# Ledger of designs, part 12: VH-VL binders against Coenzyme F420H(2) oxidase (fprA)

Target 1, 148 residues: Coenzyme F420H(2) oxidase (fprA), of Methanobrevibacter arboriphilus (b1a7s3r263to410)
Amino acid sequence: VTIVYDTMHYSTQKMAHEIAEGIMAEGYDVEMFFLHEDERSEIVKSILDSKAIAIGAPTINDEPYPSIGDLMYYLKGLRFERTGIKRKAVTFGSMGGKGGTPASLGKDLGEYGFDVVDTCEVYYVPDEEENKACFKLGQKLVEEAKKI

## First folded at step 20 (VH-VL)

Design w3 (from v5 with light chain N35K)
Fold by ESMFold2, look of step 21:
Structure w3 (fold): chain C 148 residues (1-148), chain A 119 residues (1-119), chain B 112 residues (1-112)
Amino acid sequence: as target 1 above (148 residues)
Amino acid sequence: QVQLVQSGAEVKKPGASVKVSCKASGYTFTHYYIHWVRQAPGQGLEWMGRINPSSGSTKYAPRLQDRVTMTRDTSTSTVYMELSSLRSEDTAVYYCARIYYWGSGFDYWGQGTTVTVSS
Amino acid sequence: DVVMTQSPLSLPVTLGQPASISCKSSQSLVYSYGKTYLNWFQQRPGQSPRRLIYEVSNLDSGVPDRFSGSGSGTDFTLKISRVEAEDVGVYYCMQGTHRPYTFGQGTRLEIK
């Protein structure tokens, strides 16, 4: 399972870590990538090798996914809808205002050929219940991916 | 809680290689990038590169990329840094360090490994 | 590579007096989301470096509040309002905005 995220501070990273813990609790390996640190080619290779992905980004100045847009544009061009495998996906993120980035990313991934099984969005920093929800989201992603 | 423990000091001849280990404990190994920084005697700090322990992907300082290789073993929570074609100017203390926030510096450091390259 | 220039390189100071260290970068350190990744480290003799300040002005946990950081863009300052004996060591600025990460040359703080 491949987790890709962008973050303004710790919030979205913390969510990614909890999702990863949920996946690993089910006995599966995770490759995690921070969009601004890791090379796009390695991220895309990991996505192509995975049946399940998690994509997260914060909402910045009430704008959805401006920092993740390069990856999303690249994924659009790969035409996953033509592969015959409908990979599972979740989206996640933190917000400081209106929010909506996980929903927007999910809509785009669906158009690109992914089966988006759920989303998770938190206000600023995830609390204990929100951490547990992210953990369970990771478990759910694996459960759905086993059906492929 | 968080601890980075490095392998012991090394003395090498020019032209040899050295491999330094860094064992992590007290946190989920795959969640945080591990970086390597060295310090020559009487000099400042030089960033060498980093590894993403979840994927094994690496990025190296351009000055060193021809000679440095970083690897990891997730089953032992250990990263390795290997520097080849050693020169006297590679004599330094080598540190592994964990980055908590991208760009915001290293919150935990290993104890350092002294590598001496002498004829 | 982004060049980080510290001044002074040697800083003798009288106990109880203020100290100030300048760090200048060859490029802007402003990154995404308005964040500026300029960090300060202290290295006491025989020890690994210790982070003091991250993102220009945020004091790391357990660092005395007599330390402060300021600056923007390319010009940054670390201040100690009253120097104490335990402050002896070498201070480094580091930029985390660009790769490779680069450090200043270090400023040796000594009690005169």
Scores: ipSAE 0.573, ipTM 0.844, lowest interface PAE 1.7, mean pLDDT 87
Fold by ESMFold2, fold request of step 23:
Structure w3 (fold): chain C 148 residues (1-148), chain A 119 residues (1-119), chain B 112 residues (1-112)
Amino acid sequence: as target 1 above (148 residues)
Amino acid sequence: QVQLVQSGAEVKKPGASVKVSCKASGYTFTHYYIHWVRQAPGQGLEWMGRINPSSGSTKYAPRLQDRVTMTRDTSTSTVYMELSSLRSEDTAVYYCARIYYWGSGFDYWGQGTTVTVSS
Amino acid sequence: DVVMTQSPLSLPVTLGQPASISCKSSQSLVYSYGKTYLNWFQQRPGQSPRRLIYEVSNLDSGVPDRFSGSGSGTDFTLKISRVEAEDVGVYYCMQGTHRPYTFGQGTRLEIK
């Protein structure tokens, strides 16, 4: 499973870590990538080798950050609908205002050929219950990916 | 209790290589990038590079990229840094360090490994 | 590479008096989301470096509140309001905005 995220103020990173913990609790390996640090070619290679992905970004000024947009544009061009495999996906993120980034990313991933299983968004920093929800989201992603 | 425990001191001749280990504990090893920083005797700090423990991908400082290799073993929660073609100016204390959040510096450091290169 | 220039390089201070260390970068350290990744480290004799301040002005856990950081863009300052004996050591600024990461030359703080 491949987790890719951008983050502001730690929040989205914390969510990514909790999702990863949920995946690893099911016995599966995770490759995690931070968009500002890791190379896009390695991120895309990991996605192509995976049956399941998690994509996260914070919302700023009610819009997704440009780094996520670049990745999403590249994923659109790869035409995942033509691979014959309907990869599973989740989206996640934090918000400080109206939010909506996870839902928007989910809609786009669906159009790109992914089966978007669920979405998780928190206000600012995830609390204890929201951390548990992210953990469960990772478990759910694996459960759905096993159906492939 | 986050800990980064490094391998012991090494004495090497010019032209040899050295491989320093850094074992992480007290946190999920794959969640945080591990960096290497060195400090020559009586001098300042020099960033050498980093590894993404989940994927194994690396980035190195341009000055060192032809001589440094970083690897990791997720089963032992250990990262390795190998520096080849050693020179006397490579004599330094080598630290592994963790970044909690990108750009914000290193929140945990290993104890340091002294590498001495002498003819 | 971004050059980080500290001033002074040697800082003798009387106990109980304030101390100030300047750090200037050769390029702006402002990054995405308006974040400025200027960090400060303390290295006591014989020890590994310890982070004091991250992102210009945020004190790391366990750092006394007599330490403070300020600045913007390319000019940054670390201040100690009242120097104590335990503050002896070398202080480094570090930029995390650009690659490779680079450190200032260090400022040796010592008690007169």
Scores: ipSAE 0.638, ipTM 0.860, lowest interface PAE 1.6, mean pLDDT 87
Fold by ESMFold2 at other seeds, last read:
Structure w3 (fold): chain C 148 residues (1-148), chain A 119 residues (1-119), chain B 112 residues (1-112)
Amino acid sequence: as target 1 above (148 residues)
Amino acid sequence: QVQLVQSGAEVKKPGASVKVSCKASGYTFTHYYIHWVRQAPGQGLEWMGRINPSSGSTKYAPRLQDRVTMTRDTSTSTVYMELSSLRSEDTAVYYCARIYYWGSGFDYWGQGTTVTVSS
Amino acid sequence: DVVMTQSPLSLPVTLGQPASISCKSSQSLVYSYGKTYLNWFQQRPGQSPRRLIYEVSNLDSGVPDRFSGSGSGTDFTLKISRVEAEDVGVYYCMQGTHRPYTFGQGTRLEIK
């Protein structure tokens, strides 16, 4: 399973870590990538080798976020709908305003050929209950991916 | 408690290679990048590169790219840095260090490994 | 590579007096969303470096509040309001906005 995230705030990174913990608790390996640090070619390679992905980004009001947008543009161009395999996906993020980034990313991934099984969004910093929800999201992603 | 424990000091001859280990404990190894920074005697700090422990992917400083290799073993939570074709100017203390959040510098450092290159 | 220039390189200080270290970068360190990734490290004699300040002005855990950081863009300052004997060492600024990461040359703080 491949987790890709962008975070300008600690909160989205914390969510990615909890999702990864949920996946690993089910006995599966995780490759984690931070968009500002890792090369897109390595990220895309990992996605192509995976049956399940998690994509996260913070919600930034009225400003497109270049790095996540660039990845999504690249994924659109790969035309995953042509592969005949509908990979599982979740989206996640933190918000400081009105939110909506996980839902928007989910819609785009669906159009690109992914089966988006759930989303998770928190306000500012995840509390303990929200951390548990992210952990369970990781478990759910693996559960859905096993059905392929 | 987060700890980065490095392998012991080494003495090498020019042209040889050295491999330094850095064992992480007290946190989930795959969640944070590990970087290497070196310090020649009486000199400042030089960033050498980093590894993503979850994927094994690496980035190296352009000046060292042809001579440095970083690897990791997730089963032992250990990162390795290998520097080949050693020269006397490679004599330095080599540190591994963790980044908690991109751009905000290194929150934990290893104790350092002295590598001496001499005839 | 972004060049980080510290001043002074040697800083003798009387105990109890303030100290100030300047760090200038060759490029703006402002990143997306206004974040500025300028960090400060202290290296005591014979020890590994220790982070003091991250993102210009945030004190790292366990750092005394007599340390403070300020600045913007390309010009940054580390201040110690009252120097204590334990502050002896070399101080480095580091930029995290651009790759490769680069450090200043270091400022040696010594007690007179």
Scores: ipSAE 0.599, ipTM 0.854, lowest interface PAE 1.8, mean pLDDT 87
Fold by ESMFold2, last read:
Structure w3 (fold): chain C 148 residues (1-148), chain A 119 residues (1-119), chain B 112 residues (1-112)
Amino acid sequence: as target 1 above (148 residues)
Amino acid sequence: QVQLVQSGAEVKKPGASVKVSCKASGYTFTHYYIHWVRQAPGQGLEWMGRINPSSGSTKYAPRLQDRVTMTRDTSTSTVYMELSSLRSEDTAVYYCARIYYWGSGFDYWGQGTTVTVSS
Amino acid sequence: DVVMTQSPLSLPVTLGQPASISCKSSQSLVYSYGKTYLNWFQQRPGQSPRRLIYEVSNLDSGVPDRFSGSGSGTDFTLKISRVEAEDVGVYYCMQGTHRPYTFGQGTRLEIK
């Protein structure tokens, strides 16, 4: 499973870590990528080699940061719907105002050929219950991916 | 508690290779990048590269790119740094270090591993 | 590569007096989101480096409040309001904005 994220105040990183913990609790490996550190080509290769992905970004005024937009544009061009494998996906993120990035990313991924299982969005910093929700999101992603 | 424990001192001849280990504990190994930094005797610090422990992907300092290899073993929570074609100027203390958040420096360091290259 | 220049390289100080270390970068360290990734490390004799300050001015956990950091863009300063005997060591600035990561050459602080 491949997790890709951008983050503003560590909040989306915290969510990514909790999702990863949920995946690993089910006995599966995770490849995690931070958009500002890892190369896009390595991220895309990991996605192509995976049956399940999680994509996260923070939201300000309903707009994703440029780094995630570049990745999403590239994924659009790959036309995953033509591979015959409908990969599972979740989206996640934190918001500092009006949200919507996880839902928007989920819609785009669905159009790109992914089966978007669920989304998760929190205000600013996830609380204890929201961390548990992210953990369960990781478990659900694996559960759905096993059906492939 | 977060700990990075490195392998012991090495003495090598020019032209040989050295492999230094760094075992992580007290946190989820795959969540944080591990970097390597070295310090020649009486000198400052030089960044060598880093590994993403979850994927195994690496980036190396351009000056060392042809001679350094970093690997990891997720089952033992261990990162390895191998430096080949050793020269006397590679004599240094080698540190592994963790980054909690991109750009904000290294919050935990290993104890250091002295590598001596002598003819 | 971004060059990090520290001054002074040697800093003898009387106990209880202030100390100041300058760090200048060859390029701006301002990154996306308005963050500036300039960090300071202390290395006591015979020990691994220890982070003192991250992102210009934030004290790391367990660092005494007599340490402070300031600056912007390309010009940064580490200050010790009252030097104590335990402060002996070498101080490094480091930039995390550009790759490869680069360090200043170090400032050796000694008690006169």
Scores: ipSAE 0.575, ipTM 0.844, lowest interface PAE 1.8, mean pLDDT 87
Fold by ESMFold2 at other seeds, look of step 20:
Structure w3 (fold): chain C 148 residues (1-148), chain A 119 residues (1-119), chain B 112 residues (1-112)
Amino acid sequence: as target 1 above (148 residues)
Amino acid sequence: QVQLVQSGAEVKKPGASVKVSCKASGYTFTHYYIHWVRQAPGQGLEWMGRINPSSGSTKYAPRLQDRVTMTRDTSTSTVYMELSSLRSEDTAVYYCARIYYWGSGFDYWGQGTTVTVSS
Amino acid sequence: DVVMTQSPLSLPVTLGQPASISCKSSQSLVYSYGKTYLNWFQQRPGQSPRRLIYEVSNLDSGVPDRFSGSGSGTDFTLKISRVEAEDVGVYYCMQGTHRPYTFGQGTRLEIK
């Protein structure tokens, strides 16, 4: 399972970590990538090798996802609907305003050929209950990926 | 709680290789990038590179990229740094360090491993 | 590579007196989201480096409030309001905005 995220402050990183913990609790390996640190080519390679992905980004100025558009554009061009595998996906993110980035990312991934299972969005920093929700989101992603 | 424990001191001849280990504990190993920084005797700090422990992906300082290899073993929560074609100027203390958040520097450091390259 | 220049390189200080260390970068350290990744480290004799300050002015956990950081763009300062004996060591600035990461050459703080 591949997790890719961008973050405006540590909140989205916290969510990515909790999702990863949920996946690992089900006995599966996770490769995590931070968009500003890791190379896009390695991220895409990991996604192509995975049956399940999680993509997260913050919302800035009430725009859906101004910070990860480059990756999403690249994924669009790969036409995953033609690979014969309906990869599972979740989206997540934190917001300081109106939000909507996880839903918008999910819509785009669906159009690119992914089966988007669920989303998770928090305001500012995830609290204890929201951390639990991210953990369960990771478990759900694995559960759905087993159906492939 | 969070600890980075490195392997012991090494003495090497010029032209040899050295492999230093760094064992992480007290946190989820795959969540944080591990970096390597070295310090020659009486000198400042030099960043060598980093590894993404979840994927094994690496980036190296351009001046060292032809001689440095970093690997990890997720089953033992250990990263390794190997420096080949050793020279006398590679004599240094080698540190592994963790980044809590991108760009914010290293919140935990290993104890350091002294590597001495002598003819 | 971004060059980080510290001054002074040697800083003898009388106990209880203030100390100030300058760090200048060859390029702006401002990054996305308005973040500036300038960090300060302390290395006591015989020890590993320890982070004091991250993102210009944020004190790391367990760092006394007599330490402070300031600056913007390319010019940064670390201050100690009252030097104590435990503050002896070498202080490094580090930029985390550009790759490769680079450090200043260090400022050795000693008690007179």
Scores: ipSAE 0.543, ipTM 0.840, lowest interface PAE 2.0, mean pLDDT 87

Design w3 (from v5 with light chain N35K)
Fold by ESMFold2 at other seeds, look of step 21:
Structure w3 (fold): chain C 148 residues (1-148), chain A 119 residues (1-119), chain B 112 residues (1-112)
Amino acid sequence: as target 1 above (148 residues)
Amino acid sequence: QVQLVQSGAEVKKPGASVKVSCKASGYTFTHYYIHWVRQAPGQGLEWMGRINPSSGSTKYAPRLQDRVTMTRDTSTSTVYMELSSLRSEDTAVYYCARIYYWGSGFDYWGQGTTVTVSS
Amino acid sequence: DVVMTQSPLSLPVTLGQPASISCKSSQSLVYSYGKTYLNWFQQRPGQSPRRLIYEVSNLDSGVPDRFSGSGSGTDFTLKISRVEAEDVGVYYCMQGTHRPYTFGQGTRLEIK
């Protein structure tokens, strides 16, 4: 399973880690990528090798954080609808204002050929209950990916 | 409690290679990038590169990229840094360090491994 | 590579007096949407570096509040309001905005 995220503060990173913990609790390995650190070609290779992905980004000025947009544009061009495997996906993110990034990313991924199973969004910093929700999201992603 | 424990001191001749280990504990190994920073005697700090332990992908300082290799073993929660074609100026203390968050500096450091290159 | 220049390089200070260390970068450290990744480390004699301050002004846990950081763009300052004996060591600034990561050359703080 491939987790790709961007974060302005620590919150989205915390969510990515909890999702990864949920996946690993089900016995599966995770490759995790931070968009500002890892190369796009490595991220795309991992996505192509995976049955399931999680994509996360914070919201700024009521818009998705721009760096995740570059990845999404690249994924659009790869035409995943042609692969014969409908990869599972979840989206997640943190917000300081109005939010909506996970839903927007999910809509885009659906148009690119992914089966978006669920989304998760928190306000500012995830609390203990929200961390548990992210953990469960990771478990759900694996459960859905096994159906492929 | 987060700990990064490094392998012991090494004495090498010019032209040889050295491989330093860094064993992580107290956290989920694959969640945080591990970086290597070295410090020549009486001098400042030089960033050498980093590894993403979840994927094994690496990025190296351009000045060292032809001589440095970083690897990891997820089963032992250990990263390795290998520096080849050693020169006298490679004499330094080598540190592994963890970044909690991109750009925010290193929140945990190993104890350092002294590598001495002498003929 | 971004050059980080510290001044002074040697800083003898009387116990109880304030100290100030300057760090200047050759490029702006402002990243997208206003984030600035300028960090400060302390290295006591014979020890590994320790992070004091991250992202210009945030104190790391366990760091006394007599330490503070400030600055923007290319000019940054670390201040100690009252120097204590345990503050002896070398202080480094580090930029995390650009790759490769680069450090200042260090400021050695000594008690007179």
Scores: ipSAE 0.584, ipTM 0.852, lowest interface PAE 1.8, mean pLDDT 87

